# VHH binders against p49116, part 221

Target 1, 238 residues: p49116
Amino acid sequence: EGPLLSDTHVTFKLTMPSPMPEYLNVHYICESASRLLFLSMHWARSIPAFQALGQDCNTSLVRACWNELFTLGLAQCAQVMSLSTILAAIVNHLQNSIQEDKLSGDRIKQVMEHIWKLQEFCNSMAKLDIDGYEYAYLKAIVLFSPDHPGLTSTSQIEKFQEKAQMELQDYVQKTYSEDTYRLARILVRLPALRLMSSNITEELFFTGLIGNVSIDSIIPYILKMETAEYNGQITGAS
Key: E = the ipSAE of ESMFold2; O = the ipSAE of OpenDDE; V2 = 0.75 times the mean of E and O plus 0.25 times the DockQ between their complexes.

## First folded at step 15 (VHH)

Design jj35 (framework vhh_brivekimig_d4)
Fold by ESMFold2-Fast, scan of step 15:
Structure jj35 (fold): chain B 238 residues (1-238), chain A 120 residues (1-120)
Amino acid sequence: as target 1 above (238 residues)
Amino acid sequence: EVQLVESGGGVVQPGGSLRLSCAASGFTFDNYAMSWVRQAPGKGPEWVSTISWSGGTTLYADSVKGRFTISRDNSKNTLYLQMNSLRPEDTALYYCTRHGSSIPFKGDYSSQGTLVTVSS
């Protein structure tokens, strides 16, 4: 049996809308986030093991983990996205909303705590200097999670997750042989992804783009899109 | 100026058919994916169907799959929704939307909507 991931699955290149506006706005933030979401879904769809599970299982897995995949993508693409600048703009908007009494204090607190958790996660990954192979396998571990409610084929999903873990271990041991505890430091970061609210992620990055249609609702259709349509979504129209 | 103008709404009996049209102007129609969205009285908007820029891919909500057909004529800048085997629960205001290239089912421009009523 071959490896779970090939070299093509290590390549993860986000094309940002250009030029970046002088003042960040919701359209630029949402366009950037949408491109990352589509890139992440296209990445998952391209994995032969994922395809082998069948359409219903694929949809259920991605519905359960899209926020974890998206957050890993934010961390991996933080420099390309100028994520710190985007988050600073959101914080500025929230601060102005407090001053103008436009939003509840409790909601603002929840959103600010989410931004802090996201910044801490991305900073942790940057300090660990996570490489492209490590990101690919972390995304695979998250994708092939057998413990979400309602899943079928959980035994096969678990086997793919274990395969991802074993291949990550082999890679880290060969590439970072002198860093005995590197794998453990990487893996203990994953539980934090499940504490990130998908609802708040949707509000921060996708509010105004999907209206009343949730990310959960559109996932089956994103997974069915032709490659040309993915390219259209991630590069924009001519 | 981007414009989307709908026609074809009306009153139809259960099991009947209607064809909605959406005439587009002010942009290069064949560069954009298009969607139909509906809003039933007292409910939020519900995505119905999407068609890719080329017409090569079509997507449908489970509630309408097998009954509705989305199509487009790029030479005429027109989007269509053929609705067959209509049910009382299909009663809604139907909108056509142009995609902004960011995410499917979210339009950057929408029509005003046409009312479809399915009643005996």
Scores: ipSAE 0.000, ipTM 0.271, lowest interface PAE 12.4, mean pLDDT 82

Design jj36 (framework vhh_brivekimig_d4; at its last look DockQ between E and O 0.11; V2 from the best seeds 0.00; counts 0 for: placed apart)
Fold by OpenDDE, look of step 16:
Structure jj36 (fold): chain B 238 residues (1-238), chain A 120 residues (1-120)
Amino acid sequence: as target 1 above (238 residues)
Amino acid sequence: EVQLVESGGGVVQPGGSLRLSCAASGFTFDNYAMSWVRQAPGKGPEWVSTISWSGGTTLYADSVKGRFTISRDNSKNTLYLQMNSLRPEDTALYYCTRHGTRIPFKGDYSSQGTLVTVSS
């Protein structure tokens, strides 16, 4: 059996909306986020092992891990997205909402903590200087997680996850042979992804685009989206 | 004052086509994502389609995917919905809605709607 990932799966290029507004409004942020989400899901779709699981299982997997994939994508694309600026803008918009709508103190705290967690995670990944191959394998490990409730073909999913882990290990050993503990340092970052609320992520990054529609409900649509259609959206040619 | 005015509704036979328009005024149109929502008789509101501020991102409900196309002309402050292969179950009052700018989301602006009737 061939490798789980190929060099084609390493490429992960996000194109930001154009033109950039004078200030980062909610809709610009949400469109940027949606592009990242689409890119992440289409990346998953491009993996032969993922395709082999079937449509229903694929949908279930993505529904279970989209927040983690998205967060890894944020980290990977933090520079091109100007993520720090985006998060600052989100905080600003949140403050305006607080003033106008009298949000509960508990909710404010939850949202702010989530933003902090996102920032810290991305900063930590930047400090580790994670490369494109490592991100690809980390995303694969996250994607092929068999421990989500309601999944079918868990044995096969587990095998794919193990394969991703093995390939990552091989890569790190070959590429970073002088750093014996790099693999461990990378993998210990993954639990942080499970502490992040998908609901809060959805509210912060997607409500300006999808409104009261859930990411869960649009995942099948995104997974069925034609590559040409996606590319058209990125280039504005749709 | 924010204003949205829908037009293009009417009576069509199954398999027919309609193009809805929504004229926007009173706000910077190209700063807002827009959506179409419909409400059939005796049913609650149903989301139909969404388009981002730039038009670069579009989303569709499964019930209309492949048949409906959402678009916008920011130079004209107009939102469109091309509806092809219409079905009786598409019969509804169609609303143009402006997405809010608050985080967390607190709702959007809706108008009076235009009636689409699909009947043989």
Scores: ipSAE 0.256, ipTM 0.673, lowest interface PAE 1.9, mean pLDDT 89
Fold by ESMFold2, look of step 16:
Structure jj36 (fold): chain B 238 residues (1-238), chain A 120 residues (1-120)
Amino acid sequence: as target 1 above (238 residues)
Amino acid sequence: EVQLVESGGGVVQPGGSLRLSCAASGFTFDNYAMSWVRQAPGKGPEWVSTISWSGGTTLYADSVKGRFTISRDNSKNTLYLQMNSLRPEDTALYYCTRHGTRIPFKGDYSSQGTLVTVSS
């Protein structure tokens, strides 16, 4: 027994491809998004409580919540990513798709609504000035969600989620002692994450993956990657 | 220059087997994860299988799991796909793809492909 997260789980440093191209392209967006996704999955994999659940449960949990983790990562890293610039480039691409009739009208509406929801979520998190500890616990709360269909060990997952909630409460009360309602204001942001479509997130950020592979399909590989391979993917030939 | 040259395609009856090879040159083969991708007539590309740089981790599309085996021989700079219990829906152009150094599952070079036809 011990704390759910350590200080190593609070550090969340995203490195962007450099230099940023004059005009954003699908390769830059996909590389940037993939770096965030892999950082998020590596973060989840490093948690002792997550490791204790076993590989099948790990895969099921991450498949159920990867989009929520990714969206929290977008909000946390929005400035370093220049997310507003990326989203503007995507909207301009959608204008071209409307002109060329490449997408159905219903799909375009769904994608534009998703972009609006994402922008609103990121703005609301920035207005609350959510810190790195708060983000880490919010990610743990969405990771250890027992109410997703098809999960096993839901009692243990629920206990880990309750522990994340308790540790967040203790942190907020200690660090923001003069703000009695900060925890409640933070937690009311979470339902918006369940409204984010993983299918649309893939369309916006992950079009450049090999053979149109879905994020759902690659999760077992990413969770099993050897640390040396992961470090080589981030830092070159280390 | 980077080259990926595949072989082993052909026509086979349902239930048969084929072994695809992808010979790599012009780069350090064992620094890269590799994938097989297929494209059936009139369809988009479909990811089939991936193997890590050392061969220690493999991954398969659900449609081929249990029938196909990806492997590599880093001493010969060669990637393999053993395809067993072939079905008509496996008919496609098969090509190998090198993963980028920064991102698994983002390809930075692909072979031209070898045709596999499964027909009665």
Scores: ipSAE 0.534, ipTM 0.805, lowest interface PAE 1.8, mean pLDDT 87
Fold by ESMFold2-Fast, scan of step 15:
Structure jj36 (fold): chain B 238 residues (1-238), chain A 120 residues (1-120)
Amino acid sequence: as target 1 above (238 residues)
Amino acid sequence: EVQLVESGGGVVQPGGSLRLSCAASGFTFDNYAMSWVRQAPGKGPEWVSTISWSGGTTLYADSVKGRFTISRDNSKNTLYLQMNSLRPEDTALYYCTRHGTRIPFKGDYSSQGTLVTVSS
């Protein structure tokens, strides 16, 4: 067998909707987020190890970790997305909702705490200057998590996660040889991803989907599509 | 211009069946995934079912799985929803919507809707 990831899996190119509107709205934010999420699912689907687990296991893994993959994608693509501008627009919308008594104070507090956790995560990744190879392996470690409830083939999933960890270690030690603690600083950031609510992520980024469909419902469709249909629908022009 | 024209709504008894149609024009129908969406009076839109551009992949909301069947005829530019074992809770305005070309489940055009009423 070869390495878990190839050079093609390091490439993660997000194409943004164009032109950017003068004032951000829920449709632009939703389209931007959807492009990132679908790019993330395309990335996962292209991994031979992922394919080898089979469709049912693939669906269960992505359903369990899509929010973690999406958040890593937000951090990785923060500059391309102008994420700080998107978050500022969301905060402005929430402040207007407070003034109009449209949302409860408790709900607004939960959403603001989520935004603060997201900002902290993205800032920590930026401060560490995580590169494309490191992001690819962090996404693989998250994807091949054997500890989600209800998973089958957990021993094989764990094997792939360990392979991802090993290959990340080899890369970091070779590329950042003078920084003996870099790997530890990177890995300790991963538990924070599980503190971020997928429900709140959907509320912030995925309003405006057809008929308010959930991400959980979408995942099986995307993963089961034939390759030609998948590439035709999800691959952006670039 | 893009047009989506629905038909087939009506009043039906519980346990009955209806078939909805959505006739598409003004675009290359077989390049687009399509969805059915419903909206009960005073409630927000609820996604019902999706079909890929070739018809090879379908998806259903849990509330309709096993009762509804989505299909398409690309030669006729028409989307269908076969609704069986209808329940009072299925009473809603039903409309079809087109997915964006490169982003599934991000819609761009929707029909006006056809009313389905399930009553004894």
Scores: ipSAE 0.644, ipTM 0.867, lowest interface PAE 1.2, mean pLDDT 88
ESMFold2 (binder alone), look of step 16: mean pLDDT 80; pTM 0.805

Design jj37 (framework vhh_brivekimig_d4)
Fold by ESMFold2-Fast, scan of step 15:
Structure jj37 (fold): chain B 238 residues (1-238), chain A 120 residues (1-120)
Amino acid sequence: as target 1 above (238 residues)
Amino acid sequence: EVQLVESGGGVVQPGGSLRLSCAASGFTFDNYAMSWVRQAPGKGPEWVSTISWSGGTTLYADSVKGRFTISRDNSKNTLYLQMNSLRPEDTALYYCTRHGSRLPFKGDYSSQGTLVTVSS
């Protein structure tokens, strides 16, 4: 009967690794991305509706949507991450790889197109000035997607997604009452998330860390972590 | 001297399978990410797959995802590519590369390559 998300779920605070290196490197990028991913998974795990679906369904949902959640997190945290600087460093490295003729031109083009799509998405969200409540509910809409292949409990997932959509609508209409078309402008941005390759996201942000594993393989482990371990990952505590 | 020696190439029917191996020597194999790259006749090189130093992270080109599996055995200094459900478009010279750059898909050294031909 209560709201889908509480005030604690609207709070989304990324703590960046410190100090920032003089020159961006794989370690800093991957550590920053890992903290964001762990924060995103901890956020999802803390939702009572999510927990009510059960462990197997939770694992399947996060495996299906982690890239969408991560991308929304990148957009929300773009300023604190200095995301534009990170992407510029990656682009510079890719341009040097083209010059050295060490990679397929087709592969480099795919990666560059992915970076462009990511920049376009983050810029569109910034221009709309999306607030923390809106981000929380957009994340809930993509998390509770009933249309991924192989899901069980699809009727219950759909009900949670509808609840998220209704609560977002109520909030936007009451908070931004003078802007009649705001909700429509926000919602038409979501399909772009499905065009992002999870494979390319993993290559750009999650390689180079010692002991790093595929996102698919770590999801069940992260979802089973004790709260203290989650806190350690998102703050960098040993 | 860094050496990468491939084996396992050949001719296979569409829908068939092949397993490529890359034996590494002259460096500490488990310190490096490794990749498979292919070059089809008349085309430029195409990245196929990458595996991290520990084997914990694997990445695949969209064209091979779900059909190919990259793996490594650090105790044997060997990289593998299991290729299933092969298609005529997979016909190419396949070679393994060692990465020493910040991005795991950028190669330092490459093998001589082994030919894979998918035909009926």
Scores: ipSAE 0.000, ipTM 0.083, lowest interface PAE 21.3, mean pLDDT 81

Design jj38 (framework vhh_brivekimig_d4; at its last look DockQ between E and O 0.01; V2 from the best seeds 0.00; counts 0 for: pae O 12.1 > 2, placed apart)
Fold by OpenDDE, look of step 16:
Structure jj38 (fold): chain B 238 residues (1-238), chain A 120 residues (1-120)
Amino acid sequence: as target 1 above (238 residues)
Amino acid sequence: EVQLVESGGGVVQPGGSLRLSCAASGFTFDNYAMSWVRQAPGKGPEWVSTISWSGGTTLYADSVKGRFTISRDNSKNTLYLQMNSLRPEDTALYYCTRHGKSYPLKGDYSSQGTLVTVSS
């Protein structure tokens, strides 16, 4: 069997909405987030191994790991997105909700901590100077996680994950031969992804776009989206 | 009356440091996220940093990350910005703002601004 990922899977270019507004509004943030989400899903779809699992299994996998994939995407695209600015804007929006007494103190704390964790994660990834190949393999490892409840074809998923891990190992060994522990350093960051609430992520990045509709519910539609449609969204104006 | 009064601006050489303060009054300070915004001559306002109401979350523009530190003392109703390793491009009018409906535009209430000039 051929490699799990090819060079085509390393490319992960997010196109931000244009023009950038004078200030980051909820719509801009949500659109940006949506583009990233779609890009992540499109990336997953481009992997032959992912296609081989079938539509139902694919949907289940993405439902299980979309938050982790999205977060890795945020980290990878942090500069292009001006993520810190986006997060600040989100904090501002949250502040408005606070003033309107829409959230409990505990919830406010929880959300703020989530924002902090998200930023810290992205900062940690930046400090590690994770490259495009490493991100691709990390995303694959996250995508092909067999330990989510309710998954079918777990044996095959596990094989794909192992393959991703092996390819990552080979890549790191070849590319960063002088750094014997680099692989370990980057892999130990993955657990942090699972500590992040998908619900809070959804609330922060997607409420303005989808309202009360869950990401879970729209994932099948995203996965069925035509590539041309996705590309059209990227090239389209805000 | 809501008031925000900044201080600490001045002229410094490149590589120098300044600490800005913003004294808040007329509202419950610890209920609001606060931000520093700057405006360079001929440029529009630029967001610099944000801190949550509790201080538990801090955010920075990429241009100031690693050099600036935002903090607050809720017991003193004061917002701070420690600026290290200052650069000429940091020259701007700095003002603090209470988070309102829009970001990074001026909030509902903002200070008048303190001028920071970085020049050799």
Scores: ipSAE 0.000, ipTM 0.247, lowest interface PAE 12.1, mean pLDDT 87
Fold by ESMFold2, look of step 16:
Structure jj38 (fold): chain B 238 residues (1-238), chain A 120 residues (1-120)
Amino acid sequence: as target 1 above (238 residues)
Amino acid sequence: EVQLVESGGGVVQPGGSLRLSCAASGFTFDNYAMSWVRQAPGKGPEWVSTISWSGGTTLYADSVKGRFTISRDNSKNTLYLQMNSLRPEDTALYYCTRHGKSYPLKGDYSSQGTLVTVSS
């Protein structure tokens, strides 16, 4: 009973590492990405419906969709992150790697295609001027996806996803009453998220993890972190 | 100066137990999450376990779940790893690492390591 999300779940403010470097570097990119990941996980675990599904189900859901949530976060925060500049710098480095024969042609092609898909996704979201409420509901639709294999409580997950879809529909029709097709245009962007590779996202944004741990492996820890520690991590504060 | 000094390594038979310690100094220990990492001969680093700053949250690699227990005593500035039911594949150099504040999934300081050898 009640709305799936409250107004507190609409706020999604990414704070960039301080100080900002004069030149983009791998450490700044990875620190920024880490903050976005933690902000996204904090957002997900703060939702009462998510909490109601139980810890094992929560872990399974987030393992299945963390890259989609992260990608929505990239699109939402693209301006504050200067994401287009970051991706351009990465493309330049990849072109230099071809010139110096340091990477295989197949891998570079895969990474370039992923970067182009990410650029196109973020551009399409910017062109639609997706607002904070719409992003929050899109994230909820992605989070409560019953389609992932191995999930328990799929009936309950499906009900939460339907609720997110209904609340998004109500919001769009009320707020954008003159734009009959806005909901449809928003929803047709979601399949592109399934095309994003979590392995390439890790390669681009999450290098140098402790003991070469994968994001998949550390997700249960991030979800179980004590609230005080969790908040300190996403703000970059003491 | 940040220092992490580990002890407790040695030679043990399969099925045996060891307890590793990591003594911390030069920083406020209870402000940092800590991890154990191991590196087998000829292999890259492998994450073993993580513990939150208060000790309230722990996580283990699948390869050690149910056999290893991470803990910390913040009053003694010491991190521990209890290793039970040891197997030959657990043979490695074990070191502790402190999680970074700015990039919390990356370590910013590591100990030199203590050798654990599991052999008949």
Scores: ipSAE 0.563, ipTM 0.821, lowest interface PAE 1.6, mean pLDDT 87
Fold by ESMFold2-Fast, scan of step 15:
Structure jj38 (fold): chain B 238 residues (1-238), chain A 120 residues (1-120)
Amino acid sequence: as target 1 above (238 residues)
Amino acid sequence: EVQLVESGGGVVQPGGSLRLSCAASGFTFDNYAMSWVRQAPGKGPEWVSTISWSGGTTLYADSVKGRFTISRDNSKNTLYLQMNSLRPEDTALYYCTRHGKSYPLKGDYSSQGTLVTVSS
């Protein structure tokens, strides 16, 4: 049929909580992250191919890849989020936790390594000057990953991933025709997303959730939300 | 102004049932998703169940699936939790919480809590 993504899927506009506080606090960081997570899930839900897989497959797919989608969203929205400032605030909090013996040294090393990997990923994407079309297709490639354990309909998922790869290739070839190796440079960045722990992302960006519920546990609820409720939550509008 | 008031807690024997109610006032109840949360003695809060603003979507913690049922009556501005086949490990302070609009994965208002004790 038609293209996997339309121009509407290229639009990815994060509305930040306002105003940004003079000193960053956990509430602001987590609210910003929550808005990005909901925006990322809304983006996935809007893809007809994604809906065509059916509810159970959709849920399993997003549960497997939400951290990859979220991390791509962090990179894409790094400027509007002032992500470097947020990461610096998290590092400062961790340094204080070491001094107060609130966290083990091993845990702090693990979290600092995660922050380093995240910063390297975002810096590499910024250096490549990834555009909105490229981000949309990269998100589609990670969304339609057939290789996660426990998935059904893997042949259909693989076909959608291949379609995303083909459409990205077509776009890059037409838009950056003189840069023969651009596509390869972009695609080799994707494996780094699999090296980042979803548990550590959750710990850094999603503290104080209702009854300490995990992102994995609440994904089915977010995906089943009515469009009006979902849009209201990402904007904070009543 | 925003108020969430619970009732229905008490003492029951293992295998018993209780129905908790949470009466909401001071806001448009049918515009908000709601959750039940519990806190056992000496432990942190544990999410139990969530229901969407319309009642069309529900979600349960694995520990309570098949035993607990969340529901709401938007005409009465009331949230319910039907608890069946209660176990000693269900002993906790139970409270209802409203989902925040600006921080949708975090509660913005919570009730005081009602004690549920499951013992012989």
Scores: ipSAE 0.509, ipTM 0.766, lowest interface PAE 2.0, mean pLDDT 87
ESMFold2 (binder alone), look of step 16: mean pLDDT 81; pTM 0.811

Design jj39 (framework vhh_brivekimig_d4)
Fold by ESMFold2-Fast, scan of step 15:
Structure jj39 (fold): chain B 238 residues (1-238), chain A 120 residues (1-120)
Amino acid sequence: as target 1 above (238 residues)
Amino acid sequence: EVQLVESGGGVVQPGGSLRLSCAASGFTFDNYAMSWVRQAPGKGPEWVSTISWSGGTTLYADSVKGRFTISRDNSKNTLYLQMNSLRPEDTALYYCTRHGGRYPFKGDYSSQGTLVTVSS
């Protein structure tokens, strides 16, 4: 058996919408987030081990973990996206929406705390200086999670997750040999992803894409897209 | 009636420090996240920093990271911005803002901000 991920799976390049507006708006934020989401799903779909699990299992896995994959993608692409600026613009937009929609103060606090948890996560990943290889394998560990309800082929999913963990360990020990506890510091960041609300992520980044439907409801359609359609979403081809 | 009163602005030389304060009234201060926003002459408003309701999480614009520190004292209903290593480009009118207000993002406060001028 060869490695779980090829060199092509380590490369993760987000192309931002152009031209960039002078001031950020909901449409630009949604387009940027949508490109990251499609890039993340295209990345997952391209993995041979993922394909081997079959369409139904693939759909169930991505439905369960898309928010974790998306959040890892936000952290990895934070500089390219100017994520701190996007979060500030989202807060400003939410203030306008709150007045219009008569949202409760408790909901506002919940959404605001989510934004700060997201920033804390992204900042911690930046401080650890997580590289492209490490991000690829962290995404693979999250993707091949055997513990989500309703999954088929859980034993095979677990084997792929263990393979991802082993390959990450081998890489970190070889590349960062002077830092004995680096792997442990990286892995303890992952549980925080499970505490991030997918519903709040949808509200913050995807209102322009999904309207009144959830991201998990559109996942089967995204996973069935042809490669050219993914390329169109990633590059914004007209 | 929500009121936010800023103070602590002034004229300072490059490399100097200032501490801005925002006194809040008319709402339960410890239930809301707070932000500092600035507007330089001839420019649009620029977000500077945000602090969560508890003070446990802080966010900074890239232009001020490492130089500015946001903090709050919930017992005194007061928000602070400690500004160190000030530069001429930090010259602006500084506003504190309560999250959850409608646009303009100055909508919930009665103060017109506090002027910070960095000049030699």
Scores: ipSAE 0.000, ipTM 0.097, lowest interface PAE 19.2, mean pLDDT 79

Design jj4 (framework vhh_brivekimig_d4)
Fold by ESMFold2-Fast, scan of step 15:
Structure jj4 (fold): chain B 238 residues (1-238), chain A 120 residues (1-120)
Amino acid sequence: as target 1 above (238 residues)
Amino acid sequence: EVQLVESGGGVVQPGGSLRLSCAASGFTFDNYAMSWVRQAPGKGPEWVSTISWSGGTTLYADSVKGRFTISRDNSKNTLYLQMNSLRPEDTALYYCTRHGYSIPFQGDYSSQGTLVTVSS
């Protein structure tokens, strides 16, 4: 049987594009976000339990939860990314769009509310001082969500989610033995991820993609990429 | 100097077929994922298809799935797009692109492109 996650699944190291441009632009933001997305997909693909569900189920799961995985990744990598600086640049761009009458006030309000929710989520995770093991298990709980519409193999997915929950509980109880309520504080943060719009995440972070390409359309490609190609994408090797 | 040179475009009737080629030079071709992107008259660029560095993975836009086939010959540094069952809506200037670091489907456009016209 063994554990759901190994030590290799705790390691989550984002390599940022270099050099940083003099002025933040849509291409730098998109490249940074794409690296995080690739890292997140590679992380999921490396889990033996995930592989065991089969290609069709893997694609359906990741399509359903990529935004939740991505948001957890943003929180985990917020310092490395200078996420607060990126969000400030996006806000400035949106304010300029108001002045140029390029976006409706209602749409701008929705996007600003999304940014606020994202900042609050990342701040709450930082305040809780979530460690690498906790992030790995939270990502596993999100990945193995049996309750998305249209999924098959839901009983097996639920078993993997329960296993992730049990292993997180065991880890927290052993590591933070004097903080009786830590697990509850961590778990109550997860419902906020379901309130995050994947369409708004795409608009904020992936506007540098060519044409009408959506994250939904690229997920099957990313999941089927060969290991060397994954490494090229996440490290910037050519 | 990175060079991407497209060819194979032309005028074809609806239901017809064309094969596009992209000759690459100035870089290690088999280290890069490659894509086809098209631009219809008066519209922005639209991604069509991507192929991994080895050719083992391919992805297609929903509008072309089942009709177009992307392939590559790493020994010849050449990318291909086989287009079958062509429709008037496929009329566009087609560009091949080399993918940059870590951004899927974003790359440098060829300055020339190859024109595909589906009419008459």
Scores: ipSAE 0.000, ipTM 0.309, lowest interface PAE 12.0, mean pLDDT 82

